# Designs tried in a protein design chat: VH-VL binders against MLP-like protein 328 (MLP328). Part 19

Target 1, 151 residues: MLP-like protein 328 (MLP328), of Arabidopsis thaliana (Mouse-ear cress) (q9zvf3)
Amino acid sequence: MATSGTYVTEVPLKGSAEKHYKRWRSENHLFPDAIGHHIQGVTIHDGEWDSHGAIKIWNYTCDGKPEVFKERREIDDENMAVTFRGLEGHVMEQLKVYDVIFQFIQKSPDDIICKITMIWEKQNDDMPEPSNYMKFVKSLAADMDDHVLKA
Key: E = the ipSAE of ESMFold2; O = the ipSAE of OpenDDE; V2 = 0.75 times the mean of E and O plus 0.25 times the DockQ between their complexes.

## First folded at step 8 (VH-VL; framework fv_remtolumab_arm2)

Design u2 (from q2 with light chain S31R; at its last look DockQ between E and O 0.76; V2 from the best seeds 0.65)
Fold by OpenDDE, look of step 8:
Structure u2 (fold): chain C 151 residues (1-151), chain A 119 residues (1-119), chain B 107 residues (1-107)
Amino acid sequence: as target 1 above (151 residues)
Amino acid sequence: EVQLVQSGAEVKKPGSSVKVSCKASGGTFRSYAIGWVRQAPGQGLEWMGWIIPIFGTADYAQKFQGRVTITADESTTTAYMELSGLTSDDTAVYYCARYGDYWYGMDVWGQGTTVTVSS
Amino acid sequence: EIVLTQSPDFQSVTPKEKVTITCRASQSIGRYLHWYQQKPDQPPKLLIKYASQSFSGVPSRFSGSGSGTDFTLTINGLEAEDAGTYYCHQSSRLPYTFGPGTKVDIK
């Protein structure tokens, strides 16, 4: 089994890349309302809500289990990309490196792609690969679609 | 049903330290933050800090930074709050509380621990 | 830190009357505002979570509204047992903070 790797996937979405990017960049407070079955809460630990380098703590449900995740946010407005750099939490017990990048790309006037990149490294050889977390973040992007469109 | 049971009342001298315990039972411990709130006699509620057990490190209000230590023992599902350099201004009821699903307020509270600081 | 203010500081209300308590945040906190009731010699009890969601077991006469910076707790038809102090609390940004409280007495 691999000890590290990079997962890349594309999630087809509708509407505007800008609107989706805005949701993930600056509207994290809406996540519990939009996709409450995945995300139950978010709070600012350090920095400002929309600031590059901000630290946020998330409560979420993965595979039916309540989990916590602390991340440092990176914002790339030029490429409409948001990076979640893992710092602490359930996933970080498994992984030493856990960086998730959401990039929104306009493909046509009504269609976009969310390119998700997950960079990971195990804490040790006994830890599993984070395929379940890739599935999880894909579901987040997909399920957010309807809510962004309605906004 | 989740319950929080705190340690008993404390009487302390100025300059000493107090450590209050908060035993959690009936639910998940490591994924839920335990907050500490105190209330001086006749005063309002004051947030001191919290700990998310899985993180292992606590966050504190600036007022108490350097003087308070919040810890959690997952094996015993017990949170602790230690306050040093006690003065009469620290006389208060100290509460532990669990933040509910997830950050939507503190839904379970301990019964409170009275700490009296007097010469 | 986010500063919460409450109004009024004190209310003396006749039973069955409507009680309104406001909480204002120094900056936007979305809906991460919660209301607590505290009676003498008791720990606080959660009444409303996330601005408008009633906590389990809370009578229907209690309701919450608002978002951003302005929030309201309403008691539609005050009962004798509702005497106490009510606090707002934000969980949007660390450090978390409480409002100063509103004391409600019954005439």
Scores: ipSAE 0.754, ipTM 0.913, lowest interface PAE 0.8, mean pLDDT 95
Fold by ESMFold2, look of step 8:
Structure u2 (fold): chain C 151 residues (1-151), chain A 119 residues (1-119), chain B 107 residues (1-107)
Amino acid sequence: as target 1 above (151 residues)
Amino acid sequence: EVQLVQSGAEVKKPGSSVKVSCKASGGTFRSYAIGWVRQAPGQGLEWMGWIIPIFGTADYAQKFQGRVTITADESTTTAYMELSGLTSDDTAVYYCARYGDYWYGMDVWGQGTTVTVSS
Amino acid sequence: EIVLTQSPDFQSVTPKEKVTITCRASQSIGRYLHWYQQKPDQPPKLLIKYASQSFSGVPSRFSGSGSGTDFTLTINGLEAEDAGTYYCHQSSRLPYTFGPGTKVDIK
C-alpha cells in the first residue's frame, strides 16, 4: 500500500459558498451546536477564531472513539479555502502529514460543492491509509450543510 | 466513572519545589485534559495549566510560565504538577480536575493537596 | 487572557428566594462558560456546563443561561445546603480562567 497520497472528494451542498466558507473559516465555535455528534468541542490554543495561522484543539468522535486533534489553519480567502494542518493528536500517531483542505465553490445560485483534499503520509508502512478520516471529514461537511442554510 | 486521587499534604521551605501527583482511574486517560487549579486560603480559584496526555505537552497560565511543569504518564495514568521557587504566596490547596465532554467544564476533581510554604 | 467578572461579590438570601449571579467575559466565549459550586473545605463541583446544560445529579432549581459575554446562574428557590461560593469558568481559549467568585449565605 502507498506510504503517502492525496485523497480528493466533492460534497454537494446548498446555498452560498461564502456562508459555508465563513463557518469553516471563522465560526468553529458553532460546530458543537450544529454537529455535536461529531464535534464535541473546539478551543483556541493561539490566535483568534478567524485568524490565519491560529492554532485550535478539536475533540471529536470518529468511528465511535473519542479523539483529540491540534491544528494550525491557513486561510485562503481568494479561493474560499481553509487548510487544517495537523500538529498533534490521535491522527498524528498514524500520520506524519495530515493536511485537510476545505474549498467552497459556487456552482450555481443555490448549488455549491465543498472540495475536500486530504494530503497525508504514514508514520510508517504498518499504519493504515486514512480512509476512515476521509469518511469522517466528508460527514462533517455534509452534516454542517443544514445548519449553514438556517443562517 | 472517573476518579482522581492526589498525593498528600506537604510543608515546604521557601525556594524549594513541590510535585503533586494526580492518579486517574475508572475511565479513559489519554484523550482527556487534566487541569490544575489552586486556591490560597480564603481566596478564589486560579487556573494554572493543563495537559492532554496524548499530546505530551502542557499549556500554562501566563502567571506560572517558567515556574510550573505539568506532565502525564500514560502507563500509570498519573498527571503531575511541579511548582518551583516557592514563596509564602504559594501556600494553597492544589487541585487536579478532568475536563468533561472534552472541554465542557471540569467534571471530576481530585480531593486537593494542601501545600504550606513556611520557614 | 480572558477576564471574567462576577456580580455580586456576596449576597445573603432568605431561603426559598431566587438567587441570580452574573458572569461577564472580556470577549466573546460563545457558550464555553461553566458554573461551579464550592462549599468550605471541599473541591468545587460542576453545576452547569456549556452555559445552560445541567450536570448529572444537579437539582432542578439550578439553571444557567447566556452566550457571548453575558451569563447568568439562577437558583430558583434557595435551600440551606446551597450556601457556598459560585465560580464561572471559561474554556473558549487558552489559558482558561475563573471568575472571582460569588459567596452566597443564608439570611
Scores: ipSAE 0.708, ipTM 0.893, lowest interface PAE 1.4, mean pLDDT 92
ESMFold2 (binder alone), look of step 8: mean pLDDT 93; pTM 0.948
ESMFold2, look of step 10: ipSAE 0.613; ipTM 0.873
ESMFold2 (binder alone), look of step 10: mean pLDDT 93; pTM 0.947
OpenDDE, look of step 10: ipSAE 0.605; ipTM 0.882

Design u3 (from q2 with heavy chain W103Y Y104W; at its last look DockQ between E and O 0.65; V2 from the best seeds 0.65)
Fold by ESMFold2, look of step 8:
Parts: structure tokens; sequence; C-alpha cells
Structure u3 (fold): chain C 151 residues (1-151), chain A 119 residues (1-119), chain B 107 residues (1-107)
């Protein structure tokens, strides 16, 4: 039987929630420069860099293996949240549903939380739970912290 | 080291089709985009489209939509480009190329396949 | 589609001189611009990726600069073997596109 679930975690970051949100919402083209050991490229399939409903293709390295991923994003400016909704790629061979929400929340003048919510459903019961992908996206948020502060 | 080897030259009549193969060796095939680029005699490079094998669908330049089909076969590590409704304007060298370093650029090129369309 | 233009169309240049080739995009492409060299009867070869990064084995006389919409390829001290046609190519947005090319010849 198909198995589904939701992972939630928080990554503590420094600085401005708005600047962190802007990076994830609008500036994905900077990811190879900032965290190139994780993300080697991002290109637009449809829409604009900062558009709700845009479709982007990502090249990345997960567990030492090159992977590619196509997603449609949804932008929620009111909550400073962006959703990457999985369409195609290595992750979609394992998962029928793979939606990752990055929400940036200001806790104090210099401290923020990136709340990461991952909604998933396996393609079939033979597939593993996506704990490796949750670990990966946590690493992206954590490693991006210093580069947002410098920008 | 990744290499791309294309099928041989073809002479075609107007109205027919051509299918060019691009065999990849070395590296991982399914994760890397294969693009197709043509060059008419004395002219510049035209991007035709690409496929990332694991996606199973291709994207095309508007000029070629409806006439070009790009596919990939993971079992043979071979990409294909088929162009239909040929006219003399389609006489060109057709290249395949792999996007290396993910989306940085086309870093491995096939040798080219000359397609000549004559009445 | 993003239109790339190049200037000049053609340069005839004495060895050791500097060659400058520009590429302009119809909209911002960040640093997702690549430069290729093509010699007669050869496939293109990647020279510069991501606006300014030299590809493996490319001589140091080749450099790239720019971001957004305006980009430059520079050959600082042209050599005879550099004769050929130079193309820019954007990978920021599908469908990808090439510039029309700049032919560089040796006087």
Amino acid sequence: as target 1 above (151 residues)
Amino acid sequence: EVQLVQSGAEVKKPGSSVKVSCKASGGTFRSYAIGWVRQAPGQGLEWMGWIIPIFGTADYAQKFQGRVTITADESTTTAYMELSGLTSDDTAVYYCARYGDYYWGMDVWGQGTTVTVSS
Amino acid sequence: EIVLTQSPDFQSVTPKEKVTITCRASQSIGSYLHWYQQKPDQPPKLLIKYASQSFSGVPSRFSGSGSGTDFTLTINGLEAEDAGTYYCHQSSRLPYTFGPGTKVDIK
C-alpha cells in the first residue's frame, strides 16, 4: 500500500527573515555560487525567477550522486513561505507526492527560523521514506545562512 | 570521460524525415541533459531542443515545435532527434551535446551529422 | 525566447592584439551565459562557462565578464590558432538560445 506523511523541522538561522525569504523566493540563480557543493545549477522552464507558478529545473548532488528535479513553486508572501512542488526527477521515481515548504519566521532582531515542511507519498511500498531528502534540504537551508548574511 | 558518437551522414528528399542518433559512453546517462543544435551551411548555431533522460519528455525551440521529436533510451544510453517534413532549409550539420557540470554549459559535443535535403 | 546579439559580426586582427566580443541578452540571464569557439569543420568547444569561468584546458588569454544582460569575451593577445567563430549561449531560461556568432580572422 502507498504510504504518506509529513516531516516538519526547524533550522535556526541568523539575520533577516525577509532576506532569507528573498533568496529562496526570488534568487535561486545564486544557489550555485552560494552552495555549489549541493546545488550545481537552476534554470527556468516556465515563468520568471520570482513568479508564483514558475517551473524550475535543479541540478544537485544528494548522497554523493548527481540528481535532477523539476518543480512548480507557490509563493505565499504573507507568511514568507515558498513551496517547491515536485513534478519530475530522481525524487519522483520514489515519491508520487513531494512538496517542500520553506517558511522564514523572524524570532528576534537577529534570529530567525526556517520551518521546513515536507509532504510526501511513496510511489509504492517498496520505496524508502524520504529521510535522506529531508536531511538534504535541511543542509541547504543551514549552509545558505552565511551567504545570505554576506549579501 | 564522456563521449558522444552520432550516426552517419544522410541524404534525404523533401517531405521525408531523418532520425539522428547520439550514443553516449562514460558517466551517468539518465541525469544529464542532451541538447540538439544545428548549423546550416555558412550560418550560426541554432538550439533545437533537449531531453533529460529521466524526465522522459523533451523541450523544444518554438521554430521546431511540431516537426522535431527528441527521445532517449536509457538501456542503450542513446538520444535521438527526428525531424519531419524536411525541406532544403533543413540542410545542415546536426550536433548533439551534453550539458556538463549540470546547467553550466555544453561541455561534450558529438562529431556532427550532415543531413542534405535535395530535390 | 531570449534573444542574444553579438558584436562585432567580424574582426580581422593582427596576432598579439586584444579581441573583445560582446553579447547582449533581451532580458536578464544572471551569469548563465557561456562562450563557445568553433573552428572550420569542427564542433563547437566550450571556452567560458557561467559568464567568467574558464573551461578545462582553455588558455589563460581567454576571459569572460559581465552579468545580467551585457557580457564580454576577451582574448588578450590573439594567437593564430584562435581564428574561428565565437558564440554566446544562455542557459538561464528554456528554450535556450545562441547568439549569431562573431568571426575572428588573422590578418
Scores: ipSAE 0.689, ipTM 0.888, lowest interface PAE 1.5, mean pLDDT 92
Fold by OpenDDE, look of step 8:
Structure u3 (fold): chain C 151 residues (1-151), chain A 119 residues (1-119), chain B 107 residues (1-107)
Amino acid sequence: as target 1 above (151 residues)
Amino acid sequence: EVQLVQSGAEVKKPGSSVKVSCKASGGTFRSYAIGWVRQAPGQGLEWMGWIIPIFGTADYAQKFQGRVTITADESTTTAYMELSGLTSDDTAVYYCARYGDYYWGMDVWGQGTTVTVSS
Amino acid sequence: EIVLTQSPDFQSVTPKEKVTITCRASQSIGSYLHWYQQKPDQPPKLLIKYASQSFSGVPSRFSGSGSGTDFTLTINGLEAEDAGTYYCHQSSRLPYTFGPGTKVDIK
């Protein structure tokens, strides 16, 4: 059983990579309305909204369980990539390192992929691998698709 | 239904400390922030700070920094607000409130705790 | 911290009239502005969340609008039970803050 690792997956999406990137970069406040079954709330703890280095707190439901997550945001406009660096929360009780990167790549005029990279390290050897969280973040990207397209 | 029940009224001398409790029931405790708001007689609402129990650490308004301590006990689903160095200016009703499940407004409030500071 | 101001401080209104309360933020807070109603000897009650979303159970006569720095709470047809003090509250940035309140009386 691995104590650390990197998960990488690609989620097919429709439309514009720029629109999807904008949603994740600068429109986090829309998440509760768009995908409320996953995300229930978000607030900023430090920094400015939509700024690199900002610290945000999320309320979400993972595997039917209400959870909270504090993250530091990194923004890469050149590559249309957003990084969520885990700081505190339920997932961080399990993991010492938890970094999730969403990158949006245009493949054709109407098709994009969301490349999700999850860098993780367990708090200790007794903790499980975060495969469930990878499934969770994949579902976030996938379910956001319809809402971005309608915008 | 989520409910918040606060401890009873307090009468304190200047220079002393007061610790108000806020018992939460009917919902998840560790995942949602508990805020503290006070209101002096005839005055408006004043945000003091909040705590997200799982984090274990609180954030405070600058005005109360160094004088207020907000804590949470997950085993009893109770939040606490302790204010030290009391003066007459601290006479107020103190409220705890939970930030909602789907938003960051305070949707559930305690009944309030009257704290009177007098010589 | 973000400073919220409200206008007016007080107004006395005849029943069924329209009431307008404004809240201004010292800096942009997007839509992270909430409205509370408080009656004497009671804790505040949430009316509007995120500038324009009505909270559950709130009468349709209450509505909110605005974004950025300027916000408005509107009561279309004031009822007697609407007497109280109304506060705006921002959750855009810590520390969270309240407006000074607007007292609404019934004539």
Scores: ipSAE 0.605, ipTM 0.864, lowest interface PAE 1.1, mean pLDDT 95
ESMFold2 (binder alone), look of step 8: mean pLDDT 93; pTM 0.951

Design u4 (from q2 with heavy chain W103F; at its last look DockQ between E and O 0.66; V2 from the best seeds 0.61)
Fold by OpenDDE, look of step 8:
Formats: sequence, structure tokens, C-alpha cells
Structure u4 (fold): chain C 151 residues (1-151), chain A 119 residues (1-119), chain B 107 residues (1-107)
Amino acid sequence: as target 1 above (151 residues)
Amino acid sequence: EVQLVQSGAEVKKPGSSVKVSCKASGGTFRSYAIGWVRQAPGQGLEWMGWIIPIFGTADYAQKFQGRVTITADESTTTAYMELSGLTSDDTAVYYCARYGDYFYGMDVWGQGTTVTVSS
Amino acid sequence: EIVLTQSPDFQSVTPKEKVTITCRASQSIGSYLHWYQQKPDQPPKLLIKYASQSFSGVPSRFSGSGSGTDFTLTINGLEAEDAGTYYCHQSSRLPYTFGPGTKVDIK
């Protein structure tokens, strides 16, 4: 079993990479309404809502369990990439490092991909790999698609 | 149904400390924040701070920084608020409240704990 | 911190009349504004969440509107049981803060 690693996956989406990037960069407050079965709430803990370096706290449901996640946000407008640097929460009890990057790439006029990169390191050798969390974040990207398209 | 039950009324001398407890039942404890709000007689609501049990650390309003300590015991699903250096200005009803499952407003409240500070 | 103000401080209203309470934030808070009702010797009760969403069990006569810095709580047809103090509350940024409250009496 690996003690650290990097997961990379691509989620096919529709429409505009810019619109999807905007949702994840600056419209986090819409998440509970858009994908409430995954995300139940979000709040700003430090910084400004749409600012690089902001710290946010999320309430979410993973594998049927309510969890909390505190992250520091990094914004890369040039590459339309948003990074969630894990700080605290349920996932951080398992992982020492937990960084998730969402990058939106336009492939055709009506098709995009969300490239998700998950950088992780276990707290210790007894912890499981975070494959379930990769599945979770993939589902977030996928389920947001319809809501972005309707906007 | 989630319920919050607080400890009983306290009468304290100036300069002393008070520790109020808030027992949560009927729901998940570690995943949702417990806030503390006080209300002086005839006055409005004042946010003191909150704790998300899984984080283990609390955030406080600047007014109470250095004088208030909010803690949580996951094993007993109980949150605590300790306020030191009491003065008559601290006479108030102290409420604990849970932030909702789907929002960061306070949807469940304790019954309140009256703290009276007098010589 | 974000400072919330309310208007008016107090109003006495005849039953069945419309009541309007305003809340203003010192900076934009999006829709992270909630309304509470408090009656004497009781803890506050959540009425409206996220500016305009009614909380479970809240009568339809209560409604909320607004975004950014200006918010309004409206009671369409005040009932006797609606007497109390109403507070706005922001959860956009720590530390969270309350408005000073608006007391509503029944004539």
C-alpha cells in the first residue's frame, strides 16, 4: 500500500470551461443549492470569499456520512484552476497532505473536461488510501454540470 | 431531533470564572459547530464564539479573546464555555446553539444559562 | 467585523397590519443573512435563512428579501403571537454578528 500519491482523473463536462471555472472559483455559495446531496454548507473562515488564500469550511456528505473540511484556496485564473489545500477535517484525520486541484479545459465549443488532481499523503501507514475521496470529488464535478449549463 | 441542554444558573463574584456546559443529543456532534451567544438583561444578542468539535479549536469574537475558552468533548457530546475575569457586565443569559445541517445559521438552541455576577 | 444595523428599533403595530424590518450590513454579505425571532424568556428562533428561505414551521406571513448589504423582513398580517424582538444575523464572515434587534409590540 502506498503512503502517498497523486490521483489524476478527467471528468467530461458540457458547455464552457469559463463558466465551470467561475462556479468553483467565485460561486461556492451556490453549491448547497446546486448539489445539496453532496454539499450542505460553506462559510468563509479567513480572507475574502473569492480571494486567493482564503480559508473556507465546508459541510459535506461523503459515503453517507456528514463531514467537515477546512481548506485554503488557491486561484490560478490563467489556467482556470482552483486548488483546495486541506487544513483540517475528517479527511485530514486520515491524510497529512490533501490537495485537490480542479482545472477546466475547453476541448470543443460545447465540451470541456475537468481535470482533477489529488495530492495526498497518509497520516500513517495504517490509514487507507483516499480513493473514496477521489470518487467523491469526481462526483462533485460531474453533478455540477447540469446546474452550470442552466445558469 | 437534536436537542441542546445547558447547565443551571450561576451566581459568581467579580474576578471569578464560570463554565457553562451544553449537552447535545439526537444528532451528529463532531461535524457541526456549536456557538455561544449571550444576552445581557434588556439587551440584544451577542455572538461570543464557536467550536467545530472535530477541529478541536474555537474561534472567538475579538471582545472576548483571551477571556473566553470554548471546548468540546466528543465522548460526551458536550460543549463548554468558560469565561474568566467576570464583572457585572458579564451578567447575562448565555446560550449555546448548533449551526444547522444545511446552513451556518443557528437552528437549535439551548434553553439558556443565567449567569449573575455580583459582589 | 461586519456591523449590522436595523430599522426601526421599535414599532407598535395593529394586528393584521404589515410589518417591515430592515437590516443593513457594513459590507456585502451576499445572502448569508438570517432572521431570528425572540420572545421574552425564550431563546431565539430561526425564521428566515439565507435572506429569503423560510425555516421549517415558520408561518407563510413571514418573508425575507435582499442581498448584499440591504435586507428586509416582512410580516404580512401581524398576529398577536408575533410580538417579540427580531434580530438579523450574518454568517458570511467570522466573527459572526447580530443586528441590534427590532422590538415589535401589538397595539
Scores: ipSAE 0.565, ipTM 0.865, lowest interface PAE 1.2, mean pLDDT 94
Fold by ESMFold2, look of step 8:
Structure u4 (fold): chain C 151 residues (1-151), chain A 119 residues (1-119), chain B 107 residues (1-107)
Amino acid sequence: as target 1 above (151 residues)
Amino acid sequence: EVQLVQSGAEVKKPGSSVKVSCKASGGTFRSYAIGWVRQAPGQGLEWMGWIIPIFGTADYAQKFQGRVTITADESTTTAYMELSGLTSDDTAVYYCARYGDYFYGMDVWGQGTTVTVSS
Amino acid sequence: EIVLTQSPDFQSVTPKEKVTITCRASQSIGSYLHWYQQKPDQPPKLLIKYASQSFSGVPSRFSGSGSGTDFTLTINGLEAEDAGTYYCHQSSRLPYTFGPGTKVDIK
């Protein structure tokens, strides 16, 4: 019975990897406007919107349930990747470790993928594997696509 | 539907502390931020801090850091604000309020608790 | 800590005329600015959230606009019941802050 693991998925997106990366790296304040059915709010706890090591608090709806989440992010400009390291929130009641990496990779002039890696460990054997959270973060990336193209 | 009911008025001596309660009813308690705002007579609103009950930790305005403690008790759906080292400058009405849309603004307010600091 | 300023400090306005209140932030707060009305001896009431979204039950004469550092609350056709003090509030970055308030009186 797995108590820890790593999920990986790819989300095909359109446009520029650099523009998608900028959205996730630096422009989280735009998420409620862009994908408000998923993300209702984001606020800075520490740092700036575009700072490595910043701490942000998120309000979102997952499977029809309101949740809140605090994370510290790591920025990797070389690989166009942003890591959200879980600190507190509903998800942390189930998981000791919840780290989500969004990496944006240009495949052709108009086609990219967002590679999502989720590193997780359960609080205990009774907790579910976090497949619902993987589905959720995949939806965030997919639904943000149109807003990045228009903005 | 959601209501916030605060504890009653208090008269305190300088150097003492006060603990104000804020009982929430009619909604989900643990997922919504409860903020504390005070207003001295004839003055503007002053944000003191907040707590999201599921986090169990609070964040404070710098002015109050070290003097204020904000807590929440999920079993009684009650938030608390304790302010120590009181002076006459702390005479004010103290409000609790809920952030309804998480970070958009405070949509439900308690009735306020008057704290008077006098010798 | 983000400083909010408001202009004017005070307005005395003839009924049915337009009121304009400005709020400025010391750094960009996107659209994370909210407006409150407070009448004497009452708690504040939320009017506008997220810069321009009217809160439930708020009369249509109240509107908000702006983004970044400059924001405006407009009362189109002031009514007697609108007398009070108006505050802006930012929720972009902790700790949150309020503006100093704008008092609006009816002539």
Scores: ipSAE 0.612, ipTM 0.869, lowest interface PAE 2.0, mean pLDDT 92
ESMFold2 (binder alone), look of step 8: mean pLDDT 93; pTM 0.950

Design u5 (from q2 with heavy chain D101S; at its last look DockQ between E and O 0.72; V2 from the best seeds 0.68)
Fold by OpenDDE, look of step 8:
Structure u5 (fold): chain C 151 residues (1-151), chain A 119 residues (1-119), chain B 107 residues (1-107)
Amino acid sequence: as target 1 above (151 residues)
Amino acid sequence: EVQLVQSGAEVKKPGSSVKVSCKASGGTFRSYAIGWVRQAPGQGLEWMGWIIPIFGTADYAQKFQGRVTITADESTTTAYMELSGLTSDDTAVYYCARYGSYWYGMDVWGQGTTVTVSS
Amino acid sequence: EIVLTQSPDFQSVTPKEKVTITCRASQSIGSYLHWYQQKPDQPPKLLIKYASQSFSGVPSRFSGSGSGTDFTLTINGLEAEDAGTYYCHQSSRLPYTFGPGTKVDIK
């Protein structure tokens, strides 16, 4: 088994890349209402809510279990990409490195893709690969689609 | 149902320290923050700090920085608040409370612990 | 830190009257504003979460509104058991903070 790696996947979405990017960049407070079965809460720990370098803490449910995640946000407006750099939490007990990048790319007037990149490194060789977390973040992107379209 | 049960009343001398415990039962402990709030007699609520057990580190209000220590023991699902350098101004009821969600506020509260500081 | 203020500090109200309590934040907190009720010798109880969502078991006469910096708690038809002190609380930015409280008495 690998001790580190990079997962890459594309999630097809509808509408505009700009709207989806805005949701993930600046509208994290809407997540609990939009996809409450995945996300139950978010708070700012350091920095400003929509600022590069901000630290946020998330309550979420993964595989039926309530978990916590602290991340440092990186914003790339030019490429419409948001990076979640893992700092602490349940996933970080398993992983030493956990960086998730959401990039929104317009493919046609009504279709976009969310390119998700997950960079990971295990805490040790006994830890499992984070395939379940990749499935989780894919589901977040997919389930947010309807809510962005309605906005 | 989640419950928080706090330790009993304390009477302390000025300059001493007090450590209040908050036992959580009936739910997940690691994933939810435990906050501490105090209330002096006839006064309002004052946020002191909180801890997210899985993180193991606490955040504090500036007023109490350097004088308060909040900890959590996952094995016993118990949070602790220790306040040192006590003065009469620290006489208050101290509450622990759980943040069920960080954007939903404190939804479960302990019964409170009265701390009296007097010479 | 974010400073919360409340108005009024105190009000005495006849039963069945409408009660309005306001909370103002020193900076925008979105909807991360919660309301608590506290009765003598009891811990606070959560009434309204996230500005306008009623907590479980809260009577329908309680409602919350507002966003950004200005928030309002409304009691439509005050009952005798509603006597107590009401606090707003923000969870938008650490350190979290409380308003000074509004005491509501029954005439």
Scores: ipSAE 0.742, ipTM 0.906, lowest interface PAE 0.8, mean pLDDT 95
Fold by ESMFold2, look of step 8:
Structure u5 (fold): chain C 151 residues (1-151), chain A 119 residues (1-119), chain B 107 residues (1-107)
Amino acid sequence: as target 1 above (151 residues)
Amino acid sequence: EVQLVQSGAEVKKPGSSVKVSCKASGGTFRSYAIGWVRQAPGQGLEWMGWIIPIFGTADYAQKFQGRVTITADESTTTAYMELSGLTSDDTAVYYCARYGSYWYGMDVWGQGTTVTVSS
Amino acid sequence: EIVLTQSPDFQSVTPKEKVTITCRASQSIGSYLHWYQQKPDQPPKLLIKYASQSFSGVPSRFSGSGSGTDFTLTINGLEAEDAGTYYCHQSSRLPYTFGPGTKVDIK
């Protein structure tokens, strides 16, 4: 069992990589309406909804438990990728590094993938690997798909 | 069933400080923000700041930065608001309120604590 | 800080009539706008969350609408117990803010 690592997975999505990227890059305020059983709230601590370096606070439910998370946003428009850099929250009690990258890649006119990369390091050897959080973020991407298609 | 119970009324001299407590019961404490709102006699509501207990740090309205300190104690499920440098303009009812899990509305309110500042 | 304004400041309304209260934000807040009712000597009470969603136990005569910068609270068929002051509140970005309030009296 490692004390640090990187998880990578791909989630098949439909439609336009640009629209999916816009949702994750610029429209986090829509998440509670779109996937409210996962994400109950998002608020801006610093910056704007669409700015690189913004700080946002998320209220969500993971494995039936309410959690909160503060992150610094990084934006990479060339690769259609956003990074959530973990700052504070329930996940940071288990992990001292928690960075999640969502990249949207167009495969054909109607087919895309979301490549999810999670970079992590445990607070100590007694903490679990964050497989539950990887499962959670996969679910966010998958469940957002229909809402982006209808936008 | 979440309830917020605040400490009793205070009478203070100008230049002193007041600390109001807000005891939460009947729900999850550490994951939900507690906000502080004041209301001067005959006036509207004024947001002062908030804390999410697990963070241990607070955010404040610009007007109160430097004078207000908001804290939370998970072991007693109690939030506190301390306001320093009191003037007669700080005479008001002070409320604590909890933000709900969806869309960040304040869904539970304390009964209010009257603070009177007089010379 | 995001400034919220409300219109009108005051309404005196005959029972069973419609009340409309408007809240305008100085910049877009999406749907992160909430409405509260306050009666004399009482704490505020949440009525509408997320612009249009009724809070638990709120009578159906209360409804909310709008997004972005323009929001409306509607009371369809005012009752005597609805007299009080109504506030809008944004939670889109910190620091949060309240509107100045709209007082509603019964004629």
Scores: ipSAE 0.595, ipTM 0.860, lowest interface PAE 1.9, mean pLDDT 92
ESMFold2 (binder alone), look of step 8: mean pLDDT 93; pTM 0.946

